# VH-VL binders against Protection of telomeres protein 1c (POT1C), part 3

Target 1, 144 residues: Protection of telomeres protein 1c (POT1C), of Arabidopsis thaliana (Mouse-ear cress) (a9jty4)
Amino acid sequence: MAKKRDSPKLIKIKDAIKLINQEVSLIGIVLEQREPKQCRNNDWICTLRIIDDTYPSPGLTVNVYSRTLEQLPQIKNHDDMILFTRIKMQTFDSGKRVNAACSRWVSSFALFEGEDLILHADEDTSAVFVWDGTDAPPASILAK
Short names: E, the ipSAE of ESMFold2; O, the ipSAE of OpenDDE; V2, 0.75 times the mean of E and O plus 0.25 times the DockQ between their complexes.

## First folded at step 2 (VH-VL)

Design L09 (framework fv_lumrotatug; at its last look DockQ between E and O 0.44; V2 from the best seeds 0.00; counts 0 for: pae E 7.5 > 2)
Fold by ESMFold2, look of step 3:
Structure L09 (fold): chain C 144 residues (1-144), chain A 122 residues (1-122), chain B 107 residues (1-107)
Amino acid sequence: as target 1 above (144 residues)
Amino acid sequence: QVQLQESGPGLVKPSETLSLTCTVSGFSLSSYYIHWLRQPPGKGLEWIGVIYDSGSTDYNPSLKSRVTISKDTSKSQVSLKLSSVTAADTAVYYCARSPDYDEFLQGWFDPWGQGTLVTVSS
Amino acid sequence: EIVMTQSPPTLSLSPGERVTLSCRASQSVSSYLVWYQQKPGQAPRLLISDASTRATSIPARFSGSGSGTDYTLTISSLQPEDFAVYYCQQYDNWPYTFGQGTKVEIK
């Protein structure tokens, strides 16, 4: 995407957890989704736990915010994958836990149902490839 | 109805410990975070700290060396202790609830207690 | 810590007027911003969260806007019950910090 300023580069979860109060972009496999809740201001939140090859346990907690329930990630399977762009790394519980926030204002996500998708991300590149199991060549996906 | 009510002595001597209790009703302390805040008379608000559902705490760095927040879930109570008080600690003290989430990003307060004035004077 | 600056400190207006209250942060707070209303002898009342989202039961005449470092609370037609002190608060980072307030009083 053509922008006037650089967006955060894609990084691995092991490195993201060290970048407190910074915006990062990353991909992961959705290991767990907590039931969505509506907050008092009528916004919606769901909490995901995601993993990648560098951080398979215990996973990274990501809080996703939206105006409507339908705008939250619609996780169908344990294997689904999600690409986050510009999520903010945060700590809580006296710094003992780290999570990330996917806000409505700055962040975005793209959900890939993993049942029939193959995802490849190179550690040294911002490029992400997805392949849908057909004879077609893999598609390149970059963070927006 | 969800309610929070602060209680404690209204007068504390300098160098002693200010001790307040927040009694909650209409919700469980196992499911919500409770914050303490204060407001000097005629001035703005200052966040003091939070106690999580787990019992862990975070404090405003400016007060951290003097503050302890604890809870007793069986009594539906959260306590605030502020040691070594001076006249600068005179304020209305509030307890308040965070929104209904497991995580801390949602940092507005609703509802608030009615507040209790604590005066530090000899 | 993030310093929140409200201006003006006092605003004298008549019922029916449209008013805007300003809040500026010392660094971007990325719309993690709250507005409260406080009347004498009462606790603060939540008006607006995430810069623009009205809390439940808050009348539509209240609206919030802004981004980055600059935020505004607007009351489209000031009612007699709206004379109060208004505070902004950021929740982008610890510790939470508040502006010093803007008092809206009857002209």
Scores: ipSAE 0.013, ipTM 0.616, lowest interface PAE 7.5, mean pLDDT 81
Fold by OpenDDE, look of step 3:
Structure L09 (fold): chain C 144 residues (1-144), chain A 122 residues (1-122), chain B 107 residues (1-107)
Amino acid sequence: as target 1 above (144 residues)
Amino acid sequence: QVQLQESGPGLVKPSETLSLTCTVSGFSLSSYYIHWLRQPPGKGLEWIGVIYDSGSTDYNPSLKSRVTISKDTSKSQVSLKLSSVTAADTAVYYCARSPDYDEFLQGWFDPWGQGTLVTVSS
Amino acid sequence: EIVMTQSPPTLSLSPGERVTLSCRASQSVSSYLVWYQQKPGQAPRLLISDASTRATSIPARFSGSGSGTDYTLTISSLQPEDFAVYYCQQYDNWPYTFGQGTKVEIK
């Protein structure tokens, strides 16, 4: 059953990158989306680069995992925003690289086009968010 | 076909350096991470470390001071060195592969080498 | 490091029986959990990744479930070739760590 959910506590990307091995929620502008790829385990991966006012280009790399291609983020515009909930910050290459993982089990995402409803496309953690265009974080109105 | 094969001396004296080589075939080292693991006889598994496509490494903190992993991509070989060995380092040593999907390490190992037993004894 | 604890240490069963193996992490591993099968004299073989994703060529009788700190490997109907040691492993945090293993042996 869908339940009302409190808005996630969002942090800026500059602060997120300091929280290695922690789950964070953040919102960013999509700078780049790589071509989705199918993993060996038949899951799909979509790699995004996102930015905010605190973390400019090249931005934070976020790997989004999904069971199907259709469940991956569908970026339509260059200025689309994406809300990530409970993505895991991590390091690679002996700490030289920082990225984040949006898992299909723990994390969720919602795409924002304009100032309209933010829709979550994850089958396990479906949620609907509303953003009024202010500096306040989007509010979740529906969640599993 | 994808293969990994460990090789090196099966016997090492205490305080000496254990040296092993993992030879891979069927894939490029530039596309995968290579891990070293070990398993003492009759016991569980321990992760030793990983070498990235860049050549950088991460090690188990318990072994970091004694472990060095390197690779020669042109030879399709990954090397493990473990210094100052003791009887506690007696184990079957494995190299194993993990995929790298756009800067995210898939943390499972597949496939494994067949393993090579290294005994530390005087 | 994250400590992985498997239970039971040994399980004696007959072919055809349902097998349930438990793996508990000292902290949440967020479904970054792997199951391996190891037979004597062989390297471990990948069974399940990401808690519930069956590897290629792994029979359907093997399944994984769980979340957070608690995970389970299930064999719906134990076959003769399934007698082995089974290990769980987390890859949520460095260093990667394994459970101590559960031996499934013939009764």
Scores: ipSAE 0.328, ipTM 0.788, lowest interface PAE 1.9, mean pLDDT 89
Fold by ESMFold2-Fast, scan of step 2:
Structure L09 (fold): chain C 144 residues (1-144), chain A 122 residues (1-122), chain B 107 residues (1-107)
Amino acid sequence: as target 1 above (144 residues)
Amino acid sequence: QVQLQESGPGLVKPSETLSLTCTVSGFSLSSYYIHWLRQPPGKGLEWIGVIYDSGSTDYNPSLKSRVTISKDTSKSQVSLKLSSVTAADTAVYYCARSPDYDEFLQGWFDPWGQGTLVTVSS
Amino acid sequence: EIVMTQSPPTLSLSPGERVTLSCRASQSVSSYLVWYQQKPGQAPRLLISDASTRATSIPARFSGSGSGTDYTLTISSLQPEDFAVYYCQQYDNWPYTFGQGTKVEIK
């Protein structure tokens, strides 16, 4: 069964980059969003760079996969916040680069607009996240 | 149209260096990752290594001491060199492109070159 | 390295039959699993990525499923052009590794 206490444990990006080949959940602010591209398997992908108070620019690159263009993150401002759940940490380029993949089968995301804390989920989805016990609002992770 | 084409000698003597070239068209090597793979006759596929958009490389640990991958972006060519070859290196060699999504390596390959058979024999 | 094991090694079938090919990983590959088709004298062709995502131009009769260590490729109604060798590949961990292949041949 799904339980409130079984909600994803959020970690900071500084800790996530050490968990290579593991799945992590985290919140960051969007520094950069690249234009969506279509893969040859017909999936759509967009690339984001995110930061938090423990990991500044250039930030962590996250590639987000979706079956449709409409289900990719719709970032309105580059300072918008995004929650990622169970994204996979990977390294490549002789260990010089660390990236994360947000896959549509094991991962999820939710968008926040500045300080309003409002989730933007696809229609007919249950992809919402509720804080239960964190004493810090998401804005606290945006401090330099 | 996006294409990859392997070329090089089809026969290499034991102890010598196997040298192959992959020529690409329809895209830039400054924007994509190119992999080398091989398939011994009647056997499965083995991943050899990759060259990134940056020019850096990663190799299969089983081959790392013998393999060098390099590229000439201006000529749209990627090179594979495998030193000290033996009969066990007889295989069809393929180059292939993986998706390149802003510094992220995805581990599936499409398109592939046609492949080139290299036989190691005296 | 992750070892990929495919079964059976060979299947002898007639057109119209449904077939399921198995691929097992020595450890979980978290659905980072790819299927390729290879016909004699040709390079492998991408069929399925991410365990279940069908590649462009691949007929709907091909489908992939599975999670963790166990994956399957299903062909719902075998066509004459489907007789080939099928390979699975993981990209959960480096180096990337392939199964030994399952040959689907005419009965």
Scores: ipSAE 0.033, ipTM 0.637, lowest interface PAE 5.5, mean pLDDT 81
ESMFold2 (binder alone), look of step 3: mean pLDDT 90; pTM 0.924

Design L10 (framework fv_lumrotatug)
Fold by ESMFold2-Fast, scan of step 2:
Structure L10 (fold): chain C 144 residues (1-144), chain A 122 residues (1-122), chain B 107 residues (1-107)
Amino acid sequence: as target 1 above (144 residues)
Amino acid sequence: QVQLQESGPGLVKPSETLSLTCTVSGFSLSSYYIHWLRQPPGKGLEWIGVIYDSGSTDYNPSLKSRVTISKDTSKSQVSLKLSSVTAADTAVYYCARGLYSSSWYPLYFDYWGQGTLVTVSS
Amino acid sequence: EIVMTQSPPTLSLSPGERVTLSCRASQSVSSYLVWYQQKPGQAPRLLISDASTRATSIPARFSGSGSGTDYTLTISSLQPEDFAVYYCQQYDNWPYTFGQGTKVEIK
């Protein structure tokens, strides 16, 4: 695949759960993050549960895959927001349950603190902003 | 160290139920999935089913009416039962570990048991 | 279900040769593809996941590539221990499906 791609439109979690096997982009509040683990393929995996105004607790489970621990989401506060770009909606348990995968190949994420974007104009001090370099974030997110 | 090992009878009569056990070590069944797969002699691999960390199960539609997978987390064991067997069910049966987490569905397998041959004959 | 087709069925090669194995899916699997190695009498061993990510302890001579429907496993210099059957598997869509395998045998 090409490195530069058009970003999908941001949608709400309520709508995303209908788009099984499709790529979606969405913003949620992180409720929980499980301890990262390393698999035999050397990828690091962590699991998040996220909510938005359309989809409350227990929320949507998102598994985030990364080559290194440092590239996984570093959630500082339970109210932190995360933007996911091109995560794949999936079903399991005979189609009864839905979750999403944030792949190191096609997906990316960005962290926010509360309602404020933690990205600074001076990127030297952006210790809490993590972007997986796959897709550029929407311009409206950076501006707001 | 992560290990999985299959056990059960090597011979099952036609029309009976095939019963196998997978014993795991080096990880908790509360945090991983266990899949069952089989390979008839000289042929390729077929996925049978999975038991999730939650205890829920999914089965290959072609086998769903005959398959039951269950687990006993306290014993670190997963069981496979396949009813009404025929000669076509003769295969090496494997258990394999799925990735940590429920989200990469369908998933691939990072650790496998050594396999156990089950022959269906009278 | 997604059908996985591997080619060729058998390759007869000498140590030191470069080999490429092909795996084609009946529809795009979005790089959610795994390669396994299986030696006689043994369980399959994970080689490569996500089309191109080498698993722990797998030698650098093994590499994977491809996208969409077409994927390739390459062994840059075949070693005696590499004679085995190789399987591809997709995990993009339910149910899990495998190719029929390519046998790499000594000439």
Scores: ipSAE 0.013, ipTM 0.570, lowest interface PAE 8.0, mean pLDDT 79

Design N02 (framework fv_nepuvibart)
Fold by ESMFold2-Fast, scan of step 2:
Structure N02 (fold): chain C 144 residues (1-144), chain A 125 residues (1-125), chain B 107 residues (1-107)
Amino acid sequence: as target 1 above (144 residues)
Amino acid sequence: QVQLVESGGGLVKPGGSLRLSCAASGFTFSDYYMSWIRQAPGKGLEWVSYISSSGSTIYYADSVKGRFTISRDNAKSSLYLQMNSLRAEDTAVYYCARDSPYDFWSGYSDAFDIWGQGTLVTVSS
Amino acid sequence: DIQMTQSPSSLSASVGDRVTITCQASQDISNYLNWYQQKPGKAPKLLIYDASNLETGVPSRFSGSGSGTDFTFTISGLQPEDIATYYCQQYDSLPYTFGGGTKVEIK
């Protein structure tokens, strides 16, 4: 741990959907991931739907943007957990729909196998929920 | 309150020209890609063209490429389709439709969620 | 171009029936498919986006499912106001393409 940043405050999805145009950090269970698609501007995008104990299926849609395909989240199992840091809550369709955007410049994410995260939370809950806010390459947290 | 209203359709002879207009209201027009979609009498839907929110990215269906020109005026919240060298097979109701919002934050669903009422173009001698 | 084959081209059903329409893409389009309803003399209306997501304000009797090349649209408990032509549309690649439409009539 060479450098620390301000630890982001984790909030629940039920609260996050009310914070339009604001940056939030949250953790959820991945319900589905769409196949990556190349956008009209040549960035790559994939869409995840996530849930937590306050916000069930169909969940919150999170659009993850990346310059390259390999930097997008690689979901291994149904119900894997993902931590998003500094994603932006957003409305579209004239305010009718809410989603979140994970920007490669500002945001980060970390993937956890569900069982692995549960074990770590039981032993050191503070460490699991304190992220240093780095813009590290996707999935680097799983390298341990 | 969100609506699109087309105008400019009518009867024209083969080889003639028409300019269609679409007036947008109730939303921030400059945030959205816009499309033209047409439907020949008694037939299905055919996508014609789109234009990006800034106007810099444009695509045409092969059937109209070189003859039709899409454009927009964000200050007037208006979309246009200039149709030249019209053929009998261009006879259709033309709809303007709101496409995906283009912003780093807007997501990638390319769905036509708002449609105008349509304007009829008849190409006949 | 991606070809969208929609079936059946028309059907007649009774009020309260379950109606199923299918759409097949000529190549894998993942979940990049929308469903529209067009009532006689009116513009189309978006019902389902991204294969399975219900558009705001659309009744829950409408649903969509499928991925890849095979997609299904269902009306559970057909109502008189559901008389319309239904279209699928892919947005995986340009040009965007529509299915041929399915005309739903009540017996």
Scores: ipSAE 0.011, ipTM 0.529, lowest interface PAE 9.3, mean pLDDT 80

Design N03 (framework fv_nepuvibart)
Fold by ESMFold2-Fast, scan of step 2:
Structure N03 (fold): chain C 144 residues (1-144), chain A 124 residues (1-124), chain B 107 residues (1-107)
Amino acid sequence: as target 1 above (144 residues)
Amino acid sequence: QVQLVESGGGLVKPGGSLRLSCAASGFTFSDYYMSWIRQAPGKGLEWVSYISGSGSYTYYADSVKGRFTISRDNAKSSLYLQMNSLRAEDTAVYYCAREPYYGSGSYEDYFDYWGQGTLVTVSS
Amino acid sequence: DIQMTQSPSSLSASVGDRVTITCQASQDISNYLNWYQQKPGKAPKLLIYDASNLETGVPSRFSGSGSGTDFTFTISGLQPEDIATYYCQQYDSLPYTFGGGTKVEIK
């Protein structure tokens, strides 16, 4: 029997940085995007810096992985909003710094372009961002 | 043997235009973000603009946004800065500088090589 | 924009002295800070990247430390060739911003 997934629990970035090696879902404003590059395993990676009301300008670095360039986030405007689901908090620089990985297997993202929500799913469709059938989540995501 | 050589500076009147060039050699130019950084006479360093290795991503300091355009020609290993609507405050030595692009997925930006600079003087 | 406040603006020291320069960021920049040396009439040269990593070919008397908002650059045993202006630079956020510089002179 097909079962509808619950909407992911959104947390603030200040709380996410405490959850090393765990999957989190969060929304942020894109502060910066680095140009995509190809990794040795032929995956594509782009790096974003995101902020929210609890974690200002230094922001959280999120590395987004995809098999193709076209499936990476297409950030076009200043202060675009992005929703990440099931990204994994990690350490780097010998455990001294924190970032997050948005993997193609478990994670997904959704962009706000104007008033439109653009949903992108990973290759494992279980990582699609879905609502639990309530009307509240989209309004809460768009609230500033 | 990494080299960056700037050219195109000179004297121009307020409201005028200049195009700066930076010729790169000794490395795979398309692998690197490139920046323009300026220094007014007797003053400190001010970052002006950067462009990604492919040329798809650019960013400008607010002081030059709308007036300056950064571009590159990877086939010629050349970086450019088109400067329009020049003001006296734009008087500076303009440096071309290279940033590492490839690391192990870390976000690392430092200017490991700089050109000699080219002087732009904006005066009446 | 992230503001970088560098102190002192200038100093005079003797050969062999230990020289310390500080840099403060207006907000947390982790360790995303570089240090550059600019000798009179020359382009800047990278000395330290990522707050504490010494660039290849740079003498070991130069060192950097700090994280967050407070950073220190040190010259252990000042040499005559070290006469220069030193700049910190953050790369945590765009636009990249530099400190005001510290001019180091020999007495």
Scores: ipSAE 0.013, ipTM 0.531, lowest interface PAE 8.7, mean pLDDT 80

Design N04 (framework fv_nepuvibart)
Fold by ESMFold2-Fast, scan of step 2:
Structure N04 (fold): chain C 144 residues (1-144), chain A 125 residues (1-125), chain B 107 residues (1-107)
Amino acid sequence: as target 1 above (144 residues)
Amino acid sequence: QVQLVESGGGLVKPGGSLRLSCAASGFTFSDYYMSWIRQAPGKGLEWVSYISSSGSTIYYADSVKGRFTISRDNAKSSLYLQMNSLRAEDTAVYYCARDLEYYDSSGYLDAFDIWGQGTLVTVSS
Amino acid sequence: DIQMTQSPSSLSASVGDRVTITCQASQDISNYLNWYQQKPGKAPKLLIYDASNLETGVPSRFSGSGSGTDFTFTISGLQPEDIATYYCQQYNSLPYTFGGGTKVEIK
């Protein structure tokens, strides 16, 4: 159902917040994760706050949607890095505030725990990438 | 400018039908659950129905189930309510409302943060 | 369905007064309660979400508290523009339900 698309360019959060209603890919440090909750359609949602070198605390709020609890980001440390692909930037509060949605249709994410990459793409997302966990963060995302 | 504008209300006889429309602008309509909420003259608020952002999940209040149909057209940023077999007790101002669901640092939120001006439906002989 | 009971149904107070409205849920709804203001002839406006959080742009004289089944909405210094009907609404479970409303008038 979800469609495959070319690998997106990674951008900084400072630039992402200007791309309202557009899909962006970015990497950040998880500052905070809220407890997962079940939505009215039986999907699960959790909220992360992420930061990078261009966008400090309180960071960017990302709402992550998944069909199951186990497919939501499993953050072990508050310094873990997360890579998001094709999350949608959105506004609320009459355009005064910005957050992002990691949808199960188009988006995906991957967690870095030390050298390991923990890939966890939603079942319905078509955007998938692979990272081998080397020293350098990904310069681009591969789609397969 | 975030805005919802309802239309389609009017006078109809019992047993009749009406279709309400709600035009959204100033936000990404396809990202939000949407609801219809009504208010009878001089009375309180009653939630009627919601539809998920994709249109795949729909729920109705028992008072309208089987008679009303909610739908949306994300390409046109529009919400609809088809009302059939109307009764006198369906007389009300009908509001469309954005159902804002998100998490923030204070916790989980699910609220009607943007409302249209309402459209009056009068069911009378 | 979860029943929401508001008290009082109406009240009349003077400018500068502290006004308190209560809302009671028939079941535990945690903190999943919103408060709306509706001025005559207008659509409702969200004032407070998640029991105690003030919506952006809403004056600080409005506040909410409570959890579980008992909730309170307060206007700490009533102003003339606060003449309105106030509604609580739970979002713990479907169907969403509203309180009966409290009409606030200035003496």
Scores: ipSAE 0.012, ipTM 0.541, lowest interface PAE 9.1, mean pLDDT 81

Design N05 (framework fv_nepuvibart)
Fold by ESMFold2-Fast, scan of step 2:
Order: C-alpha cells, then structure tokens, then sequence
Structure N05 (fold): chain C 144 residues (1-144), chain A 123 residues (1-123), chain B 107 residues (1-107)
C-alpha cells in the first residue's frame, strides 16, 4: 500500500514562478542538464531546465546541489521526467529572472527513467516519497 | 565596481614563454569561474581556457593544450596564464574575463572583461 | 567542436536602419547563445544572453531570437554609437566557440 508523499501539493511551473522565496513541489520534463561543477564548499551543483504543459521552452532553471557527483540527477534522455519536492523559488538578475534551488538539506528529487521511478533524497531529510496511484505523473509508473 | 586588469604581455620570440596576470577587484573573486579569451590582430574572438572557483576544474582549447597553464590565487584575487612554447599564431590581445555566476544565472557567458594585454610572438 | 558561422562578415547601413545579423551552429545548441558588442579599441561587452534576453543596461533596440541551429541578432533603428563588431558565442558544450564577427559601419 503506497501512501502519498510527505510534502506540499504538486503545482504547475506556471504557478510556481509566482511563488518567489517559497518552497514548491512540481513535476517537469527535463529539457537539458548542464555539466556538473564543484562549489567552494566541495558540494556539487548541476543545472537543469524543465518544462511542463503550462511552461514551454526555455523552461524553468533548477540548480541542484549535492555532496557527491553520483547523487546529482543522472539524466539519460532529454525527455526524462523529474519530480522536485520542496525546491525554493528565487530571483536573480536584479529580480528580472526566476530560477529554483534544490537544496540537499530540505529538497528531494525523483527521476523517471523509462518505466522506472528513481527516488533520491537528502540523507538529513530521511523522508520517503511514494505514490498511491491517484496522481502519479507518467502512466507507466502505475503499472509497477 | 567590478574591475579586471591584465598585465604581462609583450614581445617574445617563437619558442619563448610569457606569464600573464589578471588582478580582480570589486567582487568576491573566489565565487567565479574565470576565463582567458584572445583575439589575433584583425581577427575574431577565441576562447582559450577556464578555471573553476577552487582551481580544481580546468579546461583548455585544443590549440593551447600542453603549452598553456591557467591558475589562480584566490587570496590575492589574481588569475594567471603561463604560456610556453609560443608560436606566431599565439599573437593576440589576451582578455581576462569573468564567467557569469553559475548559481545566480543559467547562462555561461562573459559578463565582465579586462581591457586586454597584447602578446606579440615574432622573430 | 561546435562551429559558429556568422553572416555577413561586414555591413554598412544608415542611421535609423534595421540591421540583422545571423549565426548558424553546426549542431543543435538549444538557446545556449550569447551576443557581444566590441567597439573599436575596447573589450567586448555582453548584450544578449540565452539567445533572446537583454543584459541589464542594454538599450531595447537590440534583440535576439532563434533556437536550435539558427539565430538572429537585430538592431532596430541603428545609432552612430552602434558602430562595432558583433559576435555570437555558444555555451552548449566545451570548448566555447564564437562566430567570426560582423563589422557594422555607418554609410
């Protein structure tokens, strides 16, 4: 018996971009992933652009932070789906542009690779996110 | 006020060496990837090399691999380019440039440039 | 390496004209393209990032468009201070590569 994830309701990217400085959960299609870079504190950062049915290309930029390269999203296809939980909406370029931060302390992500959902969570979070089949993103996940 | 000031250019013979320096001010130098970009007289722009925040990640254009070495000193807010085995085709104005802040924007471009330093490789 | 082909190599236009410059990438670079302005004797200045976004402080007469392999840069109402060489640059993959530049002169 799967249970609903322990996080806020999923919203669309169109609505998320209006919630500056707030934490949101959303699902998108990965348009692309940039080469990972290392931060001053030895954390790794990679940047994704994601789209959904309300927000097309160029999409929403999400900066994903992780302690290790291996724990960053491993996008195999440009059309893979990703679930983000509790990412923080923020502005840059003097408030003119919007992006989001997926922090290793409070945020989580889960990848859809073909028919499989790969779940990733911060070690300090220890929260488990499962789908009960009522609002699962891809149809293929309901068949598992 | 962001400033980048290059120095170390000059005339050198083929096969010789030069070391370029770039002094940064007006921003937290250790928060930025830094790059060298060159421009031969009357020609276009050619990216040469970049270096990450800590200096752990470095990339070079194929034309300079094995001959040039990029480095940085974050305590001194300085960027360097050691150029060895110089060739006539290395003659160019060399620009120090800041790579736009990765965490504050998606684009990887050069938002601030120094005024350049001329390197002439000639006999 | 991704090759950036920029056209034309030079152009001469009158003040008030609409000027269009093109860049073609040898492979799909999505919208990972910047445009720079280099005035005579000076370092380049970033004008446009992510194919279509104006950098802060850049006049609205400058614009960019395109995605994939074909990109355009436009100056609407050319001004005397716009005399410069303009360069496109891709950042889809390393190494970063620039177009050959377009010299814009006034008749």
Amino acid sequence: as target 1 above (144 residues)
Amino acid sequence: QVQLVESGGGLVKPGGSLRLSCAASGFTFSDYYMSWIRQAPGKGLEWVSYISYSGDTIYYADSVKGRFTISRDNAKSSLYLQMNSLRAEDTAVYYCARVSEYSSGWYEGFDYWGQGTLVTVSS
Amino acid sequence: DIQMTQSPSSLSASVGDRVTITCQASQDISNYLNWYQQKPGKAPKLLIYDASNLETGVPSRFSGSGSGTDFTFTISGLQPEDIATYYCQQYDSLPYTFGGGTKVEIK
Scores: ipSAE 0.013, ipTM 0.581, lowest interface PAE 7.9, mean pLDDT 81

Design N06 (framework fv_nepuvibart)
Fold by ESMFold2-Fast, scan of step 2:
Formats: structure tokens, C-alpha cells, sequence
Structure N06 (fold): chain C 144 residues (1-144), chain A 123 residues (1-123), chain B 107 residues (1-107)
């Protein structure tokens, strides 16, 4: 029996950067990706820079955390689309700059490779994703 | 200009303790990861410990874990290393170094170093 | 821990020579590799970050290349002021580790 998650409300990056310390869901185009490395809590981290029609280059930096390398986003093409669910907006550089954290406990992502959707759920939880937003990916379900 | 100055080194007996200090100037200390890196006389560099900009994330090399404590005081722009249960193999020049994190919470390089302070552990 | 093997441990060259130092990681570290210069009695100085990027204010005769496990540091046209020990350092995984150093001397 699958457990269902609430449908996230998608917002634009321009609006997300104003919601400091809040969880947001958004979709963007991957502009660039740094190779994974280890950091705090021995988690693996990779950094993506994403853009949308409201927030162009250099874009929003998203740090994605995972227990393993294999569960981090695998970006194969420059313009792949990624959906982030419940990422945390935060500040750095004495509050002058904004980035986001995609943590494995709260957040998830779904990667589009052209027309293909690849879903990543929280590691320890089965989830059913239903996406009702316009200008968003079709509603999709992910089950164990 | 941008500068790090270490102090607190000296001669100590095995089993003894020392506290090192590092005074930062010329930059916003609270924005940076800070590390201690040591070098035994005539030998290479060994990373010892880091502390995040807020002080909430700390890591130690296995050789010093349980004996050394890194801390910082952002209001004083100062970094500290409390060294307990010192051993002869801890004899080294200790450098404090600023971690460059691309301003994105990733430590990538040590771009500013202090001149070092010598710790000698001998009986 | 990731082991960084640096070669050679020392070398002697003439002013104007091209000097090459290598660094090998025990596992894939992508491009998460820095190079430092240490002159006698001084603190190390960052020269190259992320395998191939020249730090601001560092002369263009210094360069770095490589990815994965094999890295190269080059001085094109050695100058007397370049006499120092050079270290590579990985920051892919904790703990951060340094190579053993390469001492560059004049003949």
C-alpha cells in the first residue's frame, strides 16, 4: 500500500527567492552541475544551477544532499528540466545571496530527460506524487 | 588587508595541553569556513580540523579526534584550537587557514593562511 | 582516506626550464584538487584551484590540468623566485588530504 504525499504548489524562482527559510516547490532548467563530493554528516552533495522564465542566468543554486552517489541527480543534457519538491530557501554571504537545499528527509526531485520523467522519492518513504499545476509536468505516480 | 595571525604555540610535555588562537582581520570572518592545518618539522602538510561559518559543523582528522577541539568567536573574529593529551607526534607548525567556499557553502580551497605557530611536544 | 601520491619528491632545474609535477589520487576525485606553493620558512600559498583555475594574482607561467585520478602541475619558464615545495590537495572527500610535496631547486 502506497502512501500519498500532498500535491506541491509550484511557484516561480523570482517568487521563491523572497521566501527565505521556507519550503518551496518549483521547476527549472538545469544550466550547470558540479560533480558530487562529500561534505557535512558524510552525506554526498551535488550543486545545480537552475533557471526559469522569471530568473535567468546565473540562476538559482540548489545543493542536493543524498546518502549515496547513485541517488543524486544524473544530468545528461544541459537543458534537462528538474522539478524540486519542498526545497528549503536559505541565505549565505551575510544574507546577501540566496540558495536552496534539497534534503533527503523533506525534499524530492524529478528529472526530465527530454520527454522522460525520472522520479526520486525520499529514501525511506514510498510516495505517490500527484501534480496539479499548470505549466508543470503531468501528474505522475511513484510507488514501491 | 586580509590577514590571519596565529598565537599560543610553545613547548609542552607529553600529556599536556595548549590552546592556539587565530586572529582574523580585513574580511567578514563569520562568512567563512576555517581550518587548522599542521606541518611537522621538515615534513608535509596535514589537515587537522574545520569549522563552518556559524560554528555548527565541525570535523576532525582521526589523528586528533577526541583530543583536540576547534571553536570560533565570530564577534571577536577569532578561531581557536584546544589541544589536550598532546603527543610527540603532534609537534608541528600549526596554521589557521580560510576556506574558500565559492560562497555556496562548499569548502573548495585554502586561499588565506596565517604565518603559523610552532608547537613542540617533548620531555 | 584518499591517498595523494606526488611525484617526484624533489627535482633540480635551470631558470627558463619547463617543470612538471604529478599528483595521483587513490580514487576518482573529479576536479576537486588544489595546488599550493610553500617557500622556505613561509606559509603555503594557493596557486591553482579546481585542478586548472589560476588564483588571482598568480603568474600565468603556472598551470594545472587533469581530472579523475591523474593531475599535472606545470611551471613554464622557471624563475628563481619559484624555488619552493609544491603540494597538491584533494577536497572531494573528508578528511582532506595533501600530497607529500615536491621540492623544486635550481641546479
Amino acid sequence: as target 1 above (144 residues)
Amino acid sequence: QVQLVESGGGLVKPGGSLRLSCAASGFTFSDYYMSWIRQAPGKGLEWVSYISSSGSTIYYADSVKGRFTISRDNAKSSLYLQMNSLRAEDTAVYYCARGSDDLEEWLSAFDIWGQGTLVTVSS
Amino acid sequence: DIQMTQSPSSLSASVGDRVTITCQASQDISNYLNWYQQKPGKAPKLLIYDASNLETGVPSRFSGSGSGTDFTFTISGLQPEDIATYYCQQYHSLPYTFGGGTKVEIK
Scores: ipSAE 0.015, ipTM 0.574, lowest interface PAE 6.9, mean pLDDT 81

